# VHH binders against UPF0764 protein C16orf89 homolog, part 3

Target 1, 326 residues: UPF0764 protein C16orf89 homolog, of Danio rerio (Zebrafish) (Brachydanio rerio) (a7mcs3)
Amino acid sequence: DVIDNILMSLSKGITYFDMQGSNINLDGVVGYIILQAQLREATRTWPHSDFLSLSQRAAAISMLKRLSKSLSTAASTLQETDPKYFKEFEPILDSSFWSLPGEWSSTDPSLVYTSVRAMECYDEHMSDKCMTFLLGTWKDNGTPCIVTKTCRDTMTQFGCPHYSLSHQLLYFMIGTMKGCSKMLKGDLRLSRVNITVGHYKRIFCSNMMKSNQDIFKNSLTGQMQDIFIENILLCGLVGFSDFYKLDWLQSILTWQDQEAGCFGKEEDISHIFEEFLDAPHKRVKRREKTLTDGCSSHMTGVAVSALGGFLNFYLSEQDITKRPII

## First folded at step 18 (VHH; from B21 with R31S)

Design D21
Fold by OpenDDE, look of step 18:
Structure D21 (fold): chain B 326 residues (1-326), chain A 123 residues (1-123)
Amino acid sequence: as target 1 above (326 residues)
Amino acid sequence: DVQLVESGGGLVQPGGSLRLSCAASGFTFSSYAVGWFRQAPGKEREFIGAISGSGDSTFYAISEKGRFTISRDNSKNTLYLQMNSLRPEDTAVYYCAKATGWPFYDESSYDYWGQGTLVTVSS
């Protein structure tokens, strides 16, 4: 069934992490941290107690145990190899930071932008900076939940594509999880005064849905696979269940290297992305450590965490007979 | 053909309430956001509010939030505007419109408009 397939994939992904975790960059590790949170929730709330379900749960528990060990090692390594970045994002490297959705909703196609920008709205450095203000890691012992005008204006900009869009969502997610209640305070734009954080999340995910639909129909290239999966991860995490489509899952599963267990091995996604976006705002190649084996740290982390989301989504179905067989 | 037909306008005293309706046809109603605008004599058309296709998200102009409520019934292809505590300044022709997408506060996001219904608030 679908659970078995997900678990199989996750097992491979975790095995890969066991072997290469010390070489995975922070972004990839964040993905595995999210997976840890998802597996904890899954194992805690496993809905069925038949023999097969118990076996599946046991497998998940085992995976969680392995993952926890590997994450400890990976985090230590990151702290040593990239102390600055580690410090900036240390709060999100705790699985307890990540809240999982308690309720499901669907995106609204009517919220899709009338127009989308051709280029990314900002680079990753900008989004990282804004996130550190929320996290309070912008300096040692920094005050959290700071929202500068620049960050507010940037992160609320409409029409942003691809990663600028996904990072807008992530920004609001982080703010929410951190408990920042005044993220939109001080916005003097009359047209924005009545738009809530919830509205922004829905707007962003609705547009991410459209993006994913377009990607799925037209171009599932390596570069597009990454953002495709990222959108699923983030919007699914926010609680939009319509991202957990079976056909999307099936596609994602085929993108995994079956031997290594990683994702993004065939194409240097970073190079493709740069070529595609020709954007003056070059995604600062985050320390995308293309792993020595050619795998993408970011895509691998995003993929396994997205799969964790799929797992929890399908486990939320109480009627086991409705669970897909793939 | 896409059609939007407003109704429910009329004369009302200050402090009164009025409910406007907009009947939509010619498109999949639930797939599109719809909004309300008004235009007073000698003034520019102004955004009142809009509701997403699903009805789960409503957006209001700052000046109208609290007095006006927008809702929709997708089974009836109808948009509603409940107006309370009406004031003489609310006198205008009220229009419903079909949005093509976000943002809903921008008139340019709308591709079809109703003929409008006149609301007069006077003692």
Scores: ipSAE 0.908, ipTM 0.964, lowest interface PAE 0.4, mean pLDDT 93
Fold by ESMFold2, look of step 21:
Structure D21 (fold): chain B 326 residues (1-326), chain A 123 residues (1-123)
Amino acid sequence: as target 1 above (326 residues)
Amino acid sequence: DVQLVESGGGLVQPGGSLRLSCAASGFTFSSYAVGWFRQAPGKEREFIGAISGSGDSTFYAISEKGRFTISRDNSKNTLYLQMNSLRPEDTAVYYCAKATGWPFYDESSYDYWGQGTLVTVSS
């Protein structure tokens, strides 16, 4: 049963968080915050048409309770260990910030870029700065929904690969969830074409889909596994359900460390080889925290939240109106 | 071979409407975005708008000011341009084109073009 496999994996991921959550950095904790939102919605709307569904829901309720307790402790620890970053991103550490999709759509291959750059377009400092302008955390009591020309140019440029691309989408997601959609419209004077927030999200996710299809056809390295999962997480949260493919789910499940419950143990070795080889696809993110057990905070976070997305998608595909009532 | 054939052009009075069609053949129509361009005498070809392969995303040049609507029927391999509130400035040869990818407003994104259909807006 696909739901059982997802729940088993999530249970292991939550057990990992119970034991290691205070050591996970902010980026990893956000993944568990999103999972909290996803479990809350799943348990609220879970089908009740048969006995299997009832036992699955009970497991999800138990996991949500454990996760919520562990998250309060992790948040307190982040405030102490990384107070500046915590203050800048505190608004996204609230599960109510993360809206879940109300309807499903599909990406469009015709929106794939005619050319893609070999290197990332910008670093994480630039993307973080632009996001703080949206959140209003760029200074104490800052005004939210500020879109500078530099940030608009950076976040609307086309042809960016991998993490530059995914963070362009994340910028628009955060802006939308914060209520900044009016300020996110592009500068039409250069192209004289009206490109809406919805257009940007579909263009970015259509290219993230192309990237994932290419990654899936080739051997997956630890670095490529991380971006592969991140693309599923983000575009799934926007509502592009064609990311929720069974064979992609099965691959993600095989990458979980069965003993620890985390993801990304092989990523440390991959980083060493990439630095030695001067790899052109080096990650934009420089704020990765490898824990003492070798797990990746970021990959674990995106994996549990992507799996939460799979859970909600597969639950929404059930038709409980036709099942017998017992 | 890829072929794009425009039809529906003609003479129309200011304030009138026209519906242009573009019949496509020789490629999987639903896999590609298609766009409309126009070229007035002595001017460069300009982008009017485009529609993604699925039909879910439409893009318009700001200059059309909400007067034009692009649609497609993938079952008929046909692209449409509905033009309303026509002005003498809309007089041009109208072309449909097949895109190879984003961005749709750049002519370099298109590999095949129709022969064009003339639209004349005059009293």
Scores: ipSAE 0.824, ipTM 0.937, lowest interface PAE 0.5, mean pLDDT 87

## First folded at step 20 (VHH; from D21 with I62V S63E)

Design F23
Fold by OpenDDE, last read:
Structure F23 (fold): chain B 326 residues (1-326), chain A 123 residues (1-123)
Amino acid sequence: as target 1 above (326 residues)
Amino acid sequence: DVQLVESGGGLVQPGGSLRLSCAASGFTFSSYAVGWFRQAPGKEREFIGAISGSGDSTFYAVEEKGRFTISRDNSKNTLYLQMNSLRPEDTAVYYCAKATGWPFYDESSYDYWGQGTLVTVSS
């Protein structure tokens, strides 16, 4: 069934992480951290007690144990190899930081933008900076939940495409999980219309849904696969269940290297990112790392985490007979 | 053809309440957000609020939040505006409109408008 397929994929992904975890960059490790949180939740609330369900749960428990060990090693390596970046994002490298959805909702197509910008709204540096202000890691012992005018204006801008859109959502997610209550203070639009953080999340995910639908109808390049999966990961975490589509899952599963267990190996995603590094319509290179085996750190982390989301979604089904067979 | 027809306008005393309706036809109502605007004599048209296609998200002008409530019945293809604690400055022609997408607070996001219904608040 769908659970078995997801577990099989995750097992491969975790096996890969066991071997290559020390070489995976921070972005990739964050994905596995989220997966850790997801697996903890899944094993804690695993429904049904039939033989098959118990076997699946046991498998997930085993995976969680393996993953936890590998994450410790990976985190230590990151701290040693990139201490500055590690310090900036250390708070999100704790699985307890990541809240999982308690209820499900659906996106609303009527919230799709009338117009989408042709170029990314900002670069990775800007995104990272704004996130560190929320996390309080912009300096040693920094005050958290700081929202500068620049960050506010950038992260609330409508019509942003691709990664700038997904990172807007991530920005609000981080703020929410950090407990920031005044993220929209100073937003000039609030003088006209009352837009809440919840509204922003719904607007962003509705547009990410549209983006994914469009991507899925077309040929999926390595970069398109990456953003496609990232959208599922983030909006799924926010609680939009309509991202957990069976046909999307099936496609994602085919993108995994069946031997290595990683993602992005055959598409040379790093080359694509580098090719567009100087292109004004693309985001500036973050800390993407292609491993020696050709796998993408970012895509691998995002993919396994997205799959963890799929796992929890399908486990939340009350009727096991509705669980898809793939 | 897309049609929007407002009704429910009239004369009301200050402090009174009024409910406006907008009957929609010619499009899949639940697939689109719809909004309310008003235009007072000698003033520009202003956004009151809007509701998403599913009805799960409502947006209000800050000045109107609390007094005005927007709702919709997708089974009846009808948009509603409940107005409470009306004031003389609420006197205007009220319009419903069909949105093409976000943002709902911009008139340019709307492609079809009703003929409007007059609301007069006076002692």
Scores: ipSAE 0.912, ipTM 0.968, lowest interface PAE 0.4, mean pLDDT 92
Fold by OpenDDE, last read:
Structure F23 (fold): chain B 326 residues (1-326), chain A 123 residues (1-123)
Amino acid sequence: as target 1 above (326 residues)
Amino acid sequence: DVQLVESGGGLVQPGGSLRLSCAASGFTFSSYAVGWFRQAPGKEREFIGAISGSGDSTFYAVEEKGRFTISRDNSKNTLYLQMNSLRPEDTAVYYCAKATGWPFYDESSYDYWGQGTLVTVSS
């Protein structure tokens, strides 16, 4: 069933991580951290106790154990090889940081933008900086939940495409998980309506849904696969269940290198960033984005974590007979 | 053809309440957000609030939050505006409109408008 397929894929992904984890960048490792959280939840709340379900649960437990070990090693390596970036995002390298959805909802197509910008709204440095302010890692012993005017304005602007959109959502997710309650305070835009953090998340995910739908219909080239999966990961984590589409899952599973267990091996994801960003907003090539074997650290991380989301979604169905066969 | 027809307007005393309705036809009502605007004599049209297609998300102008409530019944293709604690400055023609997408606070996001219903708040 669909659970078996997901577990098989995850097993391959974890095997890859066992071998190459020390070479995976922080973004990729974050994906595996999220997966760790997801597997913990899955194993804790596994809904059925029939023979097959018990076997599946046992497999997940084993995977969790393996993953936990590999994550320790990978984290140590990151601390050594990229200490600055590690320090900035260390708080999110703990699986306990990541909250999983307790309830499911659906996106609302009526919240789709009337217009979308052609280019990314900001670069990765901007979003990283804003996230460090939330995390309190902008300096040693920094105050958390700081929201500058620039960060607020940037992260609340509408019409942003691709990764600028996904990072807006991630920004609000991090704020929520960190317990920041005043993320929108000080907004002097009187001409605008009272919009809550929840509204922003819903708006962003609704537009990410539209984006994914368009990508899925028009082209599933490797260049769009990464953002496609990232959208599923993030909006799924927020609790939008309509991202967990079976046909999307089937596609994602085909994108995995069946021998290595990684994703993005045949596609240069770096080209995606260059295409979407203006010169001033070019993403800095992060260290070890592409592994020596050609795999993408980022895509591998987001893929396994997205699959973890699929796992939990399908496990939430109480009627096992409704699980799809793929 | 898309049609929006407002009703429920009239004369009310200060402190009173009114409930406006907007009957929609000619499109899949639940697939679109709908909003309320008003225009007072000699003033520009202003956004009151809007509700998403599913009804799960409501948005209000900051000034109107708590006093006005927007709801919808998708089974009846009807939008509602509950107005409480009305003031003379609330006197205006009230319009319902169909949104094409976000943002709902911009008039340019709307493609169809009702003819409006007059609300007069006077002692």
Scores: ipSAE 0.915, ipTM 0.968, lowest interface PAE 0.4, mean pLDDT 93
Fold by ESMFold2, fold request of step 26:
Structure F23 (fold): chain B 326 residues (1-326), chain A 123 residues (1-123)
Amino acid sequence: as target 1 above (326 residues)
Amino acid sequence: DVQLVESGGGLVQPGGSLRLSCAASGFTFSSYAVGWFRQAPGKEREFIGAISGSGDSTFYAVEEKGRFTISRDNSKNTLYLQMNSLRPEDTAVYYCAKATGWPFYDESSYDYWGQGTLVTVSS
């Protein structure tokens, strides 16, 4: 049963959060916040087609209660350990911020870019700055929904790969969820072509779909697993249900550490070889937080929230009027 | 071989309407976006609009009063341009084209073009 497999994985992920919540960075905690929103909606709207379904709902309710308690503690810890980042992103640390899709749609492969850049178009610092302008956290008591020319130009450019692309989508998602109504004002393209926020979201997710298809076909190895899952999380939250593929779900489930319940854990042997062969003076420092057990805070967060999206999608497909007639 | 054949052009009075068709062959029509362009005498070719392969997304050049509508029928491999409230400034050769990808407003995104159909708006 697909629902049972998702619930078992989520239970392990919540148990991991119970143990490690004070060590998980803000990006990881946001993943669990989104999962909280997803479980709250799932339990509220759960179909009651049989007694097995009622048992599954009870398990989801129990998981929601455990998660909600652990989240209140984790948010307090983030405020103490990373107060500047916490203040900048506090609005997204509330599950009520995150809208879930009301209807499902599909991406369109004809919207895939004619060319994609080899390198990321901008870094995480730039995208975070642009998001604080939307959230109103760019300064104490700042005005929300500020869209600067630099941020608009950056977030509407086409051809960006991987995290640049996913963060362009996230920028529009945050703007929409915050209620910002003028995200495209002043865009010079609009003097020639009418492109809406909805168009941008579909273009971005159609390219994120292409990227995931390429990653999946060309050996889904460790370094690309994180962006693969992030694309599913974000485009699924927008409502592009063609991301919820069973073979993609099966891959995500196999990446979970069965003892710890986390994601992104490197193999001991390959980590040792990388350290031995690496030039010590050229390491690139990243915001990612690798925990003591080798788990990735970011990958764990996007994985549990992507799985929450799978849960909601497959529950929405449980409609007795669509079941085969015997 | 890929082929695009426009039809429906002709002489029409100002304020009139015209529907152009573009019959496509030699490729899987529903897999590609298709677009309309026009070129007036002495002017550069300009983008009118495009429609995604599924038909779910349409994109238009800015035109006052929303006079043009693009549609497609994937079962007939045909692209359409409905033109209403025509003006003398709409006089041009109208081309349909097959896109290879986004962005649809750049001519460099298109690999095959029709021969064009002349639309003349005059009284």
Scores: ipSAE 0.833, ipTM 0.936, lowest interface PAE 0.5, mean pLDDT 87
Fold by OpenDDE, look of step 21:
Order: C-alpha cells, then sequence, then structure tokens
Structure F23 (fold): chain B 326 residues (1-326), chain A 123 residues (1-123)
C-alpha cells in the first residue's frame, strides 16, 4: 500500500543519510530534522493495530532510531564545518521546534494572485537574515521576534514566485513556531486591510498550489522538481492536505535514486536555477555545491521530509480500506 | 452572463443595523472571491471587505472595527454584508463585486460589479 511505498523510500533516504549525513549541508539536514519530527508523530499516533500496521510502525520506529543517530553526527559536523550558519539556524535544527498540523484544510483557488512576478523578489540571503531576526540569532544573545521594515516589506509582498514565495511561507512558519505571531503583520498603511498570519499562509499556499499544478503539467526538470517538492513540504506542514496528491507522490518516488537513495543526483540545482530563472536575485549557494556522489543535499532533505508529510497524511485516514494502493 | 445584484439598501437611523445581499449568477460562485465596496457622495470608492471562494477567509478594511460582517452562502450564490451601529458617514452606494484573484483590496482585482444599493443613515 501507499504506506509501504513511502516507508521504503524513506528507508532508502535514511540509509543515504547514514552514509552521507556528514557531507549534507544545513538545508538538507533541516529536511531530515523535519522528518524526525514527522516520524515521531507518526509512530506515536499510528492509528491501526493489525499485523501489517504494527509491522509498518515497527519499521518507522527503527528508521527514527537510525535517523536520530545520524542527525547527531550531521549536526556536529555542521557545527564544525559551517559554524556561522549553524549558529544562525541552530534553533530549527531541533525536531521539537517544528510543529506538525493538527488538522487538515484545503487551499482556496480564489486566493491565487492576479499577477505573478517573472523574477524572484529577493535572494536567499535576505530571507535568511529575516529569519535570524525572528530566531534571535542575528547576533549573539540577540532579541528574537524582530521584524524590520525591510523584512516586513519583503516577506509580505505579493506576487513573488518560486523560492521567494516558499521562503515567505517559511518565514511565517518560523515566526509562528518561535512565538512571534503578534509581530508578524503586513504594512497596514498600504493595504488598509487586516491581514493575519493565517491569511498570509493561506494566500501563499494557494499560490504555491497553483505553481505546483502548473509545474506538474509541464516537464519536471531538476530545479522544478525541487521547488515542487519544497512547496509540498512547507504547505503540507502548514496543514494543507490537498498538496498530498497520490499522483504527485508517485512522481516524487520516481525521482529518488534507487541505489543511493538520494534525490537530484547528477544535477546541480544551483546551476539549473540560474538557467530557469531570469533573476538578479539568485539562490544563495552556500559551501556545498554538490555531494561527491552527485546528489543534491537540498533536494534530498526536502524530498524525504515531504515524504514524511505524505506518511502522516495517509496515516490520518482512519479507514484503512481507503488507503491507496500504488 | 455574469450578474451581481445588490439588495437591502434603504434608510436607517443612526445606530441601526442593515443587512445587504448580493445575488450572483453566471459563474461558479464558490470558485471566486467576492467583495463589498462603497462610494459616498463626492468621495472615492472604498474597500469594505471581501470573502474568499470557500468562505474560509474574510478580509476587512482596518477602519471597520468589527461593525461589518461579510458572509456568503454558496448554495444560494449569495453574498451578505451585515452592518451594525451605522453612522451618517456610512451613507453611500454599496457595491458587490467579483474578484479575479488576490489582492482583494484592490479594485483592479475585480472584473464584474453590481449596480449598487443606496444606504442612507439619517435621523
Amino acid sequence: as target 1 above (326 residues)
Amino acid sequence: DVQLVESGGGLVQPGGSLRLSCAASGFTFSSYAVGWFRQAPGKEREFIGAISGSGDSTFYAVEEKGRFTISRDNSKNTLYLQMNSLRPEDTAVYYCAKATGWPFYDESSYDYWGQGTLVTVSS
């Protein structure tokens, strides 16, 4: 069934992480941290107790154990190899930081933008900076939940595409999880409309849904695959269940290297990004370019965490007979 | 053809309440956001609020301080505006409109408008 397929994929992904975890960059590690949270939740709330379900749960528990060990090693390595970036994002490298959805909802197509920008609104460096202000890691012993005018303006602007859109959502997610919700708001002077954090999340995910639908209709290149999966990961985490489409899952599963267990093999996502996006604002390439085996750290982390989301979603179905077979 | 028809306007005393309705036809109502605007004599049209297609998201102008409530019944293809604690400055022609997408506070996001219904708040 669908659960078995997801678990199989995750097992491969975790095996890869066991071997290459020390070489995976922070972005990839964050994905596995999220997966850890997801697996903890899944194993805690596993809904069925039949023989198959118990077997599946046991497998997930085993995976969680392995992943936990590998994450410790990976985190230590990151602290040594990229201490600055590690320090900036250390708070999100804890699985307890990440809240999982307690209820599901669907995106609203009516919230799709009337117009979308052709280019990214900002670079990853800008979004990272704004996130550190929320986290309080912008300096040693920094005050958290700071929202500068620049960050507010940048992270609340509408019409942003691709990673700028996904990072806007991530910004609000991090802010929410950090307890900064009261500080997260748009410029009321400009819009004169009361837009809540919840509104922003709904708006962003509606547009991410549209983006994914468009991507899925076209050929999915490496860069588009990465964005596609990232949107599923983030909006799924927010609680939009309509991102967990069976056909999307099937596609994602085919993108995994069946031998190595990683994603984005033999493709430099950064280079692809430059090709597809006519933007002065490029994704910030950090220390890691491509793993020695050709796999993408980012795409691998994003993919396994997205799959963790799929797992929890399908486990939320109380009627096991309705579970898809793929 | 897309049609939006407002009703429920009239004369009301200060402090009174009024409920406006907007009957929609000619499109899949639940697939689109709809909004309320008003235009007072000699003033520009102003955004009151809007509600998403599913009804799960409602947006209000900051100045409304909870006096106005927007709702919709997708089974009846009807948009509502409940107005409480009305004031003379609320005197205006009220319009419902169909949105093409976000942002709902921008008139340019709307492609169809009703004829409007007059609300007069006077003692």
Scores: ipSAE 0.912, ipTM 0.968, lowest interface PAE 0.4, mean pLDDT 92

